# Ledger of designs, part 58: miniprotein binders against q9bqp7

Target 1, 240 residues: q9bqp7
Amino acid sequence: VPQNWFPIFNPERSDKPNASDPSVPLKIPLQRNVIPSVTRVLQQTMTKQQVFLLERWKQRMILELGEDGFKEYTSNVFLQGKRFHEALESILSPQETLKERDENLLKSGYIESVQHILKDVSGVRALESAVQHETLNYIGLLDCVAEYQGKLCVIDWKTSEKPKPFIQSTFDNPLQVVAYMGAMNHDTNYSFQVQCGLIVVAYKDGSPAHPHFMDAELCSQYWTKWLLRLEEYTEKKKNQ
Below, E stands for the ipSAE of ESMFold2; O stands for the ipSAE of OpenDDE; V2 stands for 0.75 times the mean of E and O plus 0.25 times the DockQ between their complexes.

## First folded at step 3 (miniprotein)

Design u52 (at its last look DockQ between E and O 0.08; V2 from the best seeds 0.00; counts 0 for: pae O 2.0 > 1.5, placed apart)
Fold by OpenDDE base, look of step 5:
Structure u52 (fold): chain B 240 residues (1-240), chain A 100 residues (1-100)
Amino acid sequence: as target 1 above (240 residues)
Amino acid sequence: SDWEKVIEELRKIIEEMRELVKKGASPEEIDELWLRFFKIVDEAIKKYGDHPEVEEILEEIWRLTLEFLKLLEEGVDREELLKRFEEIAKKIEELIKRLE
C-alpha cells in the first residue's frame, strides 16, 4: 500500500463536460522544472528484471546491427515516433489551426494502422499538453485527451514493430497513462476530469492498431502501482 | 574446440559472479557480468543454436538468472540471498554440463 495515498479521481470535478467545450484543444506547454517527469520516474524505478531485459535486447541489437547501426536504428525509431505524433496532432487538431498538412506525414504505415481507432475518436480536448500534479510533485506531457467510443480518455499513442495484443505487453505504458490522468484530474489548468485511459499500439506495416482500453477500475489498479513507483523514486532521490 | 571455449567462458563468468556475490558486490557489478554473459550466450546461439536442445538449455539459464535478479530486488537477507544464489549457480552449472 502506498504510504502517500492520493486519489486518481477528483471528486470536486464534474464528469460532465461543461457545455462550453472549447472548440480548440488545450495545448499547455511543458515547463522545464526541477519536477520529475512521469517518464523519468518510470525509467528510474524499473525493476532489475526490466533493465536486464532491455539491456539484453540492446546488446542483441548491437550484435546484429553494430554500434553505429544501432544508433541509427534508435534515431530512426525516435524520428518515426515523433513524426507519427506530429501527424496525429495534425489530424486531431481543428482544421482552422492546421498549417498545410504535410501530406507526407500522413503517408505512414502507422497512420494507416490507427485509422480504425481514429474513427472512434471524437471530442478532442487536449493535444500534446502538459500536466502537473502539484501535491505528488510530478509532470508529464500527454498525447491526447478525447472521447473514445463516447468515453473521455487519456489516449497514449505508441509505435511498435511487434504485435502487442495484450495490455500486459505494453510494459509501463498503463502506468504512464494513469499518471497523466491523475495529474490532469488535479491540475488547475484543466476544468474537467478523465476516468478512462487508452493505449493505442500502432504498427509500421499498417496492420490494424491494438487499442487497450482502461476503464476506471483498471485505472485505479494501475494508479496504486504508479504511486508505489513514485514513492520509490522519491526515496531513491533522498538517498543520493 | 570453439564450443569448449564458450562453455569454459560461461563457467568462468558464473564463478566470477559467485565470488562477487560472496563479497557483497553492487548490483551494477553483477549487471556488467550478466551483459558479458549474454554476449557470449548470444554468440553461441548464433553459431550453434541450430540445435533446439542447446537453445532450451540456454533459455533455462536465463530464467535462473532472472530469478536471482528478482531476489536482489526483493531485498532478502544476506544469508538467504547467498543460499539461493548457490542453489541457482549449481543449477546453472548443471545446465552448462549438459551443453558439453
Scores: ipSAE 0.141, ipTM 0.627, lowest interface PAE 2.0, mean pLDDT 88
Fold by ESMFold2-Fast, scan of step 3:
Structure u52 (fold): chain B 240 residues (1-240), chain A 100 residues (1-100)
Amino acid sequence: as target 1 above (240 residues)
Amino acid sequence: SDWEKVIEELRKIIEEMRELVKKGASPEEIDELWLRFFKIVDEAIKKYGDHPEVEEILEEIWRLTLEFLKLLEEGVDREELLKRFEEIAKKIEELIKRLE
């Protein structure tokens, strides 16, 4: 279906650890440039239905909370998500600061929500790390690469106020995960192969997080959809 | 134009919406018709490709749609709501005719 198909997995790479692999998780900084980010591509290629749903939700929230109330709500949601990611990076990193530990106390609900998932996470190889697909020309910042139940995964941590028990309810999140995976597998800053994904949706009230595991077959299916979104983005950019 | 059949289908949804507005339908019922409207547009773009003005036309349709839905949420009286719906429907008809 995609005109410019490219494989998600790199035949020259293995998921097995090498002696030369760093003992500390990689954290490559994201460099600002004209190359589009995964998030930008997805935002610019939303379906008309997705745009309608987003704008309608914004309108309802503004009607309920007012303009200032909506701004405050959105800022708080963003801040909670940021702190949750910072807490997870601290927990999964070999180095934890007292400041980060203090912040974790404020996020006990979300952190408690993911405890049962964290018990199955080990072998962390990358945290808050930049990826670039050198051939397809896109970049991203992934949350985590680690083993989940013995399988090396790109892990994406999400916070939600509403239950998300089905992967379909996470919208473009599977596309985001496979886009990062494909980029990492072809990025010279990394030496390993990732074939699985994991979307973890955490809840503020401490209810058990919903893990959405994506095996290699499912990742390949979403990769095809990501390639179509990337093609759509490229065509839209040419026509402006 | 490959879009002629699509336009006819979109017009049918507008007519169904008109009837629901006359009957005092809920915002949720009207939202369902708008979701179907935009789904048909998405399928048409995928099947027939983009019209030169499709982005501009759809941006204006979203604006008009959200304007109407805001009035519906605010609970304006049925007579005023129907009057505003007819104004918005007329503008949407003018916009989708440009896809012909």
Scores: ipSAE 0.380, ipTM 0.763, lowest interface PAE 2.5, mean pLDDT 83
Fold by ESMFold2, look of step 5:
Structure u52 (fold): chain B 240 residues (1-240), chain A 100 residues (1-100)
Amino acid sequence: as target 1 above (240 residues)
Amino acid sequence: SDWEKVIEELRKIIEEMRELVKKGASPEEIDELWLRFFKIVDEAIKKYGDHPEVEEILEEIWRLTLEFLKLLEEGVDREELLKRFEEIAKKIEELIKRLE
């Protein structure tokens, strides 16, 4: 249980965006400096079992592909993820002149994989936008805030080579979502709040993506786990 | 103490690993023992809290573990592998004792 609990929701903030909200999604620039990012907190607080699994996987990949082969493999995976996020931002932004869009950016199995999810997405309020939790002192860059099947969500897009049909198989992704949500709900750059989350796992072969919806109760449960990870991170920094 | 029981369990895993290495166990069999080792450590840290000395010791055990597994995967000759494992195992046991 967290030593310094803080609420994920802001009772003084509306959970319904105004009808007069801008039609262009928010894109707050990220100013990373002294305070930790969500991803750094999560990376620095992995369990010893998780670290062992990751490092053994790397070791075996290097034995199979060689060091250069592994570096190329990881570079390609990173590039595919980057292209996927860029394509989604382009698709979800208001369209002006289709000729300005990178045609190759929109071609991928991952984009095909999420098509059925995108049909249920509307009311995009933020894309690739920075969030900062003013009180807990952490930052992040969220992928998307939009309605999914009528519920305003922080949406996180992930690529995967293996099926992730259950939220538990997405490892720390739920913590990432609620950390962004909590930060946004207490960030003065945003005039509204969000109480639901969505993790969308897309597949390279175009197979239908798996959506993982998180209602407010589930978000609150993961928020408690996020606070523990943030406390663990803070404690490590005091001892170093 | 509860940590004392954890330390005993970790030592038993290292002894079980000695027997598997002597038998010529596969890397997969050795991996499963290490997964159990680190799972026990994670559960103990979560229940009893972490300490700077504990983290430092576990980081060293982790590095020694990966060093051995690399040698195992590279297929060094069996006599050398057994010698290198015994050296690493003794160092890990000394580090485990410091967790007491």
Scores: ipSAE 0.441, ipTM 0.801, lowest interface PAE 1.5, mean pLDDT 82
OpenDDE base, second read of step 4: ipSAE 0.044; ipTM 0.504
ESMFold2 (binder alone), look of step 5: mean pLDDT 76; pTM 0.699

Design u53
Fold by ESMFold2-Fast, scan of step 3:
Structure u53 (fold): chain B 240 residues (1-240), chain A 100 residues (1-100)
Amino acid sequence: as target 1 above (240 residues)
Amino acid sequence: SDWEKVIEELRKIIEEMRELVKKGASPEEIDELWLRFFKIVDEAIKKYGDHPEVYEILDEILRLTFEFLKLLEEGVDREELLKRFEEIAKKIEELIKRLE
């Protein structure tokens, strides 16, 4: 169990829109500092199983592609993910200005993959926006906060070349989502409450994306696991 | 041969794991032994995995070992852990026989 337990939800907040809420989605810039990010915490506290799987994958890819080929492959995967997120921000923003590069990405297989999900997304509250948990001292940059099928969600967009039909196949992604959720619920830059998560896995070939919806109960379960990872991270840093 | 040594080492580790589970060894001790098992299987895939049938069998063995590690993380009781281990060990032994 975590020693420094803290609730994921804030009883003082509601998920209902207020008349004072901005009509444009929030985009708080991420100010990098010594406070750890969600991704850094997760990277520094990977399980032995995750470390082994990552090492095995790297070795297989290097054997297949060579060292230079592996570097090109990983760079290309990173670039594709970045472009996918840029395209989604443009699509979901009411005041976007599409540049030629974003226009080209609208035809990608990843964008085709998420079309059926996007039809169920409305009421966008935040896009590419920074969150900070003031009490637990971590930061993050979330992709999107919007209503999915009528429920306000932290939405995380993922690209994958392999099918991910089960939430268990997305590894630490649920922990990332609830970490952002808990931070936003206690961040003074935001006034609303998020209780649900959504991980959307898009496919390069345009096959339908897999949505992994996380209700409040599931979010609470993953929140406890996130707190344990955060505790592990903090203890490791104290001992340096 | 190198291949015969791999098969022998895998069987030896499974037997050592059985002994540790029966004795109620710590999850850390069991995890360390199974990580050695993973390393041996991964090395075998690198050397012999160019044949599709061999690759599929070795990959399935790794999947079964990860399944057992999840049980350790869940903290099931020793009697349930031993039962689930024997089920997994039987499947792994059947796969190893196909590699001979």
Scores: ipSAE 0.007, ipTM 0.201, lowest interface PAE 9.2, mean pLDDT 79

Design u54
Fold by ESMFold2-Fast, scan of step 3:
Structure u54 (fold): chain B 240 residues (1-240), chain A 80 residues (1-80)
Amino acid sequence: as target 1 above (240 residues)
Amino acid sequence: DRKEIAEKLLKEAIELARKGKDPEEVILKLWEAIELFEELGDEEGAYRVLEIIERIEKGEDPEEVLRELERILEELKRRE
């Protein structure tokens, strides 16, 4: 897959604010259909080695916690992540949208963890919003598009039990971010261009979150890798 | 025993990479190391070596890859 034929950045778009851009963050609903999602593509194209390591981890956890304990553990991890995303959406949305129950979502170690990062976040353009790459035919639901330290970013919020000080330890998260970025940059529902990514790993105990900033060059490198995963996915579908 | 063999495999992978040998040869040694890390119960070590393999396949700077691989080896040596 030639990167020049499928560029991550749209040369027709500017990253500068436009007066015609909506003043309220966009929230386009995800329409489920036959077009694959970013997460589906990544899950279906894991290497044999990645699958092996995940299955070994799962079996070790089951041995330690029991099957019911493992189910409870994974359910709780999932629920905590969902609550964290809901809290961030509420924090970054206009104040008039906050409800009493949302106040309870704002009181967690994960939210404490990201406070120092949120101070550098402004100019929110989109929250929990659907993106679609018309030409490459994939969809996704991104967490947030906002300025981080003055740069417009696709921001992906993650929760973690373990410290993740290096971007390489964030699994497929960089691929997910650039996939959303490329889709948004070529989605007619959006008028702006995003050239940077940010993965924020928050910790349950309130320890300071680790921000993993991805500049335009790094995004381009991961975009090439995403295109290979997408190609692998489509080839597997044809051979079914 | 297994820890000593894992150290030896990482050292051999580092030597192959320093000599600019085919990436395939380095990757094979790293996969053998992953199996041993799993047998040692070191999931984090196994995953970090997997990340090195992905970086080699991506064609990242050989010096950066070597530095990270050397860090993994030193961490393994410091245990026990």
Scores: ipSAE 0.000, ipTM 0.177, lowest interface PAE 12.8, mean pLDDT 76

Design u55
Fold by ESMFold2-Fast, scan of step 3:
Structure u55 (fold): chain B 240 residues (1-240), chain A 80 residues (1-80)
Amino acid sequence: as target 1 above (240 residues)
Amino acid sequence: DRKEIAEKLLKEAIELARKGKDPEEVILKLWEAIELFEELGDEEGAERVWEIILRIEKGEDPEEVLRELERILEELKRRE
């Protein structure tokens, strides 16, 4: 149990749009400062098991590819993920309708992979937008907030070369999603409430993406785990 | 044969646990088994093994954890 608990949902907010909401999705820029990001908190508080598995994977890859080959591989994976996110932002942004979209960005296997998910996505409210939890003092940059099958979700887009049909296979991704959700729900730059999450794992070969929907109860469970990681990070920072 | 390899990994994990080896070694074998269950399309099997990993990390009763692992292994064998 966390020593200092804070609620993920804000009882003063609704998931329904109001007349004062912008017609265009929000894109608040991430301001660099000393406040830790969600990704940094998670990286600095990996479990002994996560560290062990990561090191084992790294050593195996280095043995197969060499150190230079490993660096090239990880660089390419990073670039593919970045391009996938850029393509999705372009597809979901209504402002891009006034321009010819780059057809080459829309031809990747990852984009083909998510087509069936995108058919169920509407009512986009935020894209590549910064969130800050004003009370818990952390920041993040979320991918997307939109309705998925009629439910307002924080949506996180992931790429993978092998199937990930279980939410458990996505490691810290559920924690990342709920961290963004809790921040947004208490960030004064936003007026609405998000109670659901969605992790979408897209595949390079165009195989159908796996959606991992997180209802309010599941989000609450992962939120407790996120609070524990955040407390661990804070204590480690005090000791440094 | 992925099914036979998954059975072997579960047997190895059970044996390591019975010998009182570091939980970390047991967990590694279980993660390898999860990967194979996913390749087999056995979502329930993979999820059950993942639940076992969580229980080990929580420090739950080793005997109860071992009984569930043995149950998963027997069910996998009975699927032809």
Scores: ipSAE 0.000, ipTM 0.174, lowest interface PAE 12.7, mean pLDDT 78

Design u56
Fold by ESMFold2-Fast, scan of step 3:
Parts: structure tokens; C-alpha cells; sequence
Structure u56 (fold): chain B 240 residues (1-240), chain A 80 residues (1-80)
């Protein structure tokens, strides 16, 4: 699939705010249907190396923690990630008040980890919002769209504890971000243009989070790779 | 210097393989080396170690695998 037939950026859209823009962040609910999600496409098209490494990581953790310990560990990681995302949505919502916030959600090491990143985030336009690429027929649920250091970005919040549990997350995070970006840029529910991405890796011990900024050129490069993954997914479905 | 740690991990994996240790123990040590190569920004080195792990898992000739690991280590040592 040639990238020039399906561009990531929409030339008819502006990334600048105007008077008709909503005053509150958009939160379009994700509608479940037969259209594949970004996450499903990526999971179904993992490389042989990614599959092998994930399996080896699982075996290593089981050897270290035991079968029950591994299940508890993975459940805890999932729950911590969910709480982290809920806390960030609350923090970034302009209508949230201190009286309405759960103070305990704001005290995790992960939230401490991202404080210096949050200082540079403003102009929030979307939070936990569904996107759909109307031509390429895929959907997703993005974390956040906001200005980071003055540039409008699709922002993806990741949690990591030492050692990092998912090698696939490292390899596929940029693809996830650009997939959301391309969908949003071509989704009629949105009127603005996003050209940059940001992956923020937060740490459980409160160590400073690592921001991985993706400029327009880098986003275009990963968009080409995402289109290949989407094509592979579609081809696999035909052969199933 | 993370390069020195990567060299140490590869040397340990090679020594374990030479001593005829359980292949699983060698694989775990190589996986740790992959994570370090990624932290160094050496994607090519990480991929080469991935291939070695895959070959060991398939039951490929240990002597051929060991020779390739030694080549990877020597190339890493030459990098400044």
C-alpha cells in the first residue's frame, strides 16, 4: 500500500486553534463493531522476534515469581496502568475540581514520574477519545491530544517498572501513535490537524519519565510501517 | 559505560555455552544483553542477538551459534 494514496496528514486541516473549537476536550466513546482496532491489528501482526521475546519474558517471569505470582504480577500491572490513565485524564480535564478529585489517585509513583512532563502540556483537545479512519477502516482509543512544548501532539502514556515487562510495547508504541494520528486527521468528529506524537514512559519508583517526541517527518516514516502492518492484517483475514 | 556491561553479558553467555550449561540459562543471559543493546541505541546488535536466541531455541548447532556470538562480541569491542 503506497503511502501517497493514504497520507497521514490532511492538507485541508489546520493545527491552530480558532473560535469555533470546543472549550472542553472531546471524548468520543468507542463503539464496538467488526472494524479492527489499532491494538488488534498490532497484536495480530507481531513479528516472529516479538512473539518469541514475549514468550521468553513470560517464561522468565514464571520461573522467578511462580505461576500464581506471575498472574498476580500481570493483574497488578494492568490495574496500575488503568489507574494511571484515569489519574491523568482527571488531572488534564479542565472541568475537574480539587473537591471532585480522588486524592489517592494522584499519589502514585507514576504520577510523580510525569510531573515535569505535565508542566509542558497545555491546550488539551481530546482525552480518552475514539478515532476512526473512515477510508482505511480501523478504529482506536487515544489517550490524549494536547500541546507539548507548543506543538499539538497525540500523547501516549506508558507505565514501566524495572525491568520493563513488554518488549512489543517498545517496538510498536510509535506505530500506535501514528495510527491514532492518521485516524484523527481523517475522522469527521475532529476538525484539527495533528502532526506530532509523544510517547511518555513513566516509572513506578517516581524516577523522571522519559519523553519520546516524534516530529512530522518521523511520524510519516512510522506511518509507512503502520500501513504495512494494516495490509498484513487484512491479508491474514482473507486467508482465515 | 553501558558498552562494558554489554561486553560482560555477552562474555558470560559465551562462557555458559562453553561450559555446556542449560540452553535456557544462556538464552536468559542473551535476552538481558538485548535490552542493554536497545538502551545503547544499537538496534542492529540487538537484532543479531535476537537471531542467536532464535537459533538456539530451534536446536541449531551450538558450535556455529558460539562462533557467531564471539563475532558479535569482537565487533562490539572494536567500537569506540
Amino acid sequence: as target 1 above (240 residues)
Amino acid sequence: DRKEIAEKLLKEAIELARKGKDPEEVILKLWEAIELFEELGDEEGALRVFEIIYRIDKGEDPEEVLRELERILEELKRRE
Scores: ipSAE 0.006, ipTM 0.215, lowest interface PAE 10.2, mean pLDDT 77

Design u57
Fold by ESMFold2-Fast, scan of step 3:
Structure u57 (fold): chain B 240 residues (1-240), chain A 80 residues (1-80)
Amino acid sequence: as target 1 above (240 residues)
Amino acid sequence: DRKEIAEKLLKEAIELARKGKDPEEVIEKLFEAIYLFLELGDEEGAYRVLEIIERIEKGEDPEEVLRELERILEELKRRE
């Protein structure tokens, strides 16, 4: 158990819409400063197993693609992921017009892959929105908060190329989701409670995306692991 | 679906190993399984498969490696 336990859920909040809630999805800009982001905490506290697996993955990819091919591959994966997120934000925003520059990606395999998931997504509350946990002192930028099959979720969109996904971007996905959830539940910029998570892995070839739903119990389990990672990060920072 | 794909990849790796195929072909299938485990959030499963790859690369007894792969497959079948 972490030394500095804090609850993921806020007993003063509900998942029901508040009359004071905005009718449009929230999009609070992320202010980068000395407060660590979720992704930085996770990157700087990778387990020995994660570091070893990542190094082996890099070695294997370089063996198959060459050094230049590997650099091009990782650059393209990053760009495609960015465009995928931009397309999803456009699709899920009821007031946003589709941007001309995003039209090609709207016809992509990734968007085709995710169509069956999108039909189950409604009641969007936040898109590309910043969260901050004032008590635990971390920040993050979440992809989406919406109802999935009637349950309010923090939703994280991932892209994968078959058969060789970008491993670095897949580490600690459940921890990212619950870290964002816990921050949002205690962030004064938000008034609602989220108790569920959803990780959606979309495929470049248009194969059906895989939804990985996390109920409240599973979120609580991953929250404990996130608190341990945050504690490790804080200790490392103090000792440097 | 996801679980069935992981089972299929492990079965394919086992079959390649049984047929005495090039170790590189077996390793390639095992990396596909690693990728899937990571996408499923099963980092522990991914690491266990990575350990099998290391044992193959070290030239460990093929029978012992095959036995461990079969054990991983059976455990996966029993989950959920």
Scores: ipSAE 0.046, ipTM 0.530, lowest interface PAE 4.6, mean pLDDT 81
Fold by OpenDDE base, second read of step 4:
Structure u57 (fold): chain B 240 residues (1-240), chain A 80 residues (1-80)
Amino acid sequence: as target 1 above (240 residues)
Amino acid sequence: DRKEIAEKLLKEAIELARKGKDPEEVIEKLFEAIYLFLELGDEEGAYRVLEIIERIEKGEDPEEVLRELERILEELKRRE
């Protein structure tokens, strides 16, 4: 049980989706500060087993690709991910704010993969927007807040070459999503609350993406796990 | 396919740094890449990205870190 319990949902905010569809999605810039990011917290609190598995993989890849080959491999994976997010931001942004759509960004297997999910996405409230939890003292950059099948969600877009049909296969992604939810729900820059999360795993070959919907109950369960990770991080920093 | 993916990710990180984006934004994207690498079974890619994140967190200039990524990218391209 976390020592410093804080609710994921804000009782002062109405659960009712504000009926006013914002004409433009929020895009709050991330401010550089001493406050840890969600990703930093998750990274620094990985289990010894997770670290070991990652190191073993690294050594294997270096053996197979060489050090330079491994560096190149890492770079390519990152670029594909970024292009995918840029393409999604372009698709989900209002037409008036659409910078010249690089048509080439839209021609990817990942974009093809998520088409069936995008059909169910509407009411975009935020894109690539910073969130801060003032009390718990962490920040993050969320991908998207929108309605999925009529439910307002924090949506996190992921790319994978391997099928991930189960939410358990998405590693710490559920923790990231609920961390963003909790921060947004208590960030004064946002006037609304989210109760659901969605992880979308897009595939390079264009096969249908897997949506992992997280209802309020499941979000609450992962929130407890997030709080434990945050406490572990805080304790680790005090000892440094 | 794996090689091509790695090249694209590095280019995007480099572009974010060149644009003077917040290091935390870069870290968020890099961490997403780590998870993707792990999911793909690319534990090494995940670790290198992790090392880059750690360097950024230690206050290293993101541009300098990304120059290193550029070198990695160039090295990878030469293997084609």
Scores: ipSAE 0.020, ipTM 0.361, lowest interface PAE 4.6, mean pLDDT 85

Design u58
Fold by ESMFold2-Fast, scan of step 3:
Structure u58 (fold): chain B 240 residues (1-240), chain A 80 residues (1-80)
Amino acid sequence: as target 1 above (240 residues)
Amino acid sequence: DRKEIAEKLLKEAIELARKGKDPEEVIEKLFEAIYLFLELGDEEGAERVWEIILRIEKGEDPEEVLRELERILEELKRRE
């Protein structure tokens, strides 16, 4: 699809602070429906190389841990990621709209890992919020929209376990971020413009998280690649 | 034959990284190289290239990443 026909940025929106912007971060609930999610599109359009690497990683882990051990490992990784996101949403919600009761969530190595990044995060505008691109017909649930070092970003929080990193969605992270960005910029539930992305990789051992900043130009480049993945998904769906 | 193609892909990845091109283009070349390393039976080489992809994603020092890629390429070239 032509990039100029489906732009990532909305020329009708400003990236400047607006006095009418809500003081409470938005949290639009994600509604399950027949419209595909960003994660489903990416999962269904993995490259041959991504599929091969994922299968190789799975086989190696199964050989080491056994089938049941592998299931337990992946379940624990998923649970830790979920808890990490819950803790971040609680920390970044200034109105305490979340009722966090688990003290262990705030003491994880992953939370320690991101402390230096959180010091540079302010002006939170959305947390765990649904986005929908009405024209391109896809939905997503983004982690956070906030200012990072003074720039409004779609922020995606990732966890990594050393020394055996889970690679299932690692290489699609930039595509995920720009897909959310493009949806939000064209979603009537939101009034602001986001032009930057940030992927934060947190570590279980508490070592400093790595921030990967994506400026407007880089976001535009990945947007083109996301549109190709979305087109591939649509074609595959027609053949089912 | 496949060794020559893997060498070409690594060389192209190094060139793209040295010129400061889109990291995803570099990563794409490295994924192609991993597939060929595995076809050559070089699982250790494939693991090393995969680690380079992770280091690029983490935003590690480009010079150190390039030095490691050059080492992988030289070792592959000397393989008979």
Scores: ipSAE 0.008, ipTM 0.182, lowest interface PAE 8.6, mean pLDDT 78

Design u59
Fold by ESMFold2-Fast, scan of step 3:
Structure u59 (fold): chain B 240 residues (1-240), chain A 80 residues (1-80)
Amino acid sequence: as target 1 above (240 residues)
Amino acid sequence: DRKEIAEKLLKEAIELARKGKDPEEVIEKLFEAIYLFLELGDEEGALRVFEIIYRIDKGEDPEEVLRELERILEELKRRE
């Protein structure tokens, strides 16, 4: 589908703060639906190169760790990522300033890794919140929408551990961010516009997290690629 | 610094290739470099390194592959 007919930014919305904006971050639950999720679309439209890379990575990990070791590794990566996201939601939610937090979650290496990024994050608008693109018919669950260094961003938190990081969740990170952005900008549950993205890669050993900022131009470029992936998904579904 | 680690991995891969080491050892170093390029947001760099892995796997001339790896390393060094 042509990008000109389905723009990422909504011309009827402003990115400026509105006095009527809620002080508590939005958290709209993701409902099970026949409408495809961003992660499903991306997983079903991997390029031949991505499939080859993923399979080669998997075989090497199995060779190194064994079948049981690989299963334990992937399970542990998933669990650590989930705990990291839960801790960040707790830290960034205004209501959690009044609630008890699990101190062990807050002292993890990943949380230590993102401390310097969190100091530049303010004005949280949404946390672990569902988005749906009304016309393109896809859904997603975004991590966070907040100001990073004064710019409103869709923020995606990623965990990484070396020497062989889990690559399944590292594929298509920019596409995931812009897909959420485009959906939110056209979702009636939200009233603001986001034009920037931020991917934050946190490290298990506590070394400083890497922020990857995406300005409006870069987001527009990745939006075009996302539309192609979405089109490929719909074509694949029609042929089944 | 992630960039410095990516440079180190590319240098190690180049050195292994020059010494005629097992292609699998070279490929392992290149996979690690791909992950770091992706973490740095350098999608083009990651794709170029992936292309090198594919060419090695297909048995392309080692000298041709080595020149491309050296070019990628120099381009990474230029990025500030």
Scores: ipSAE 0.013, ipTM 0.287, lowest interface PAE 8.2, mean pLDDT 77

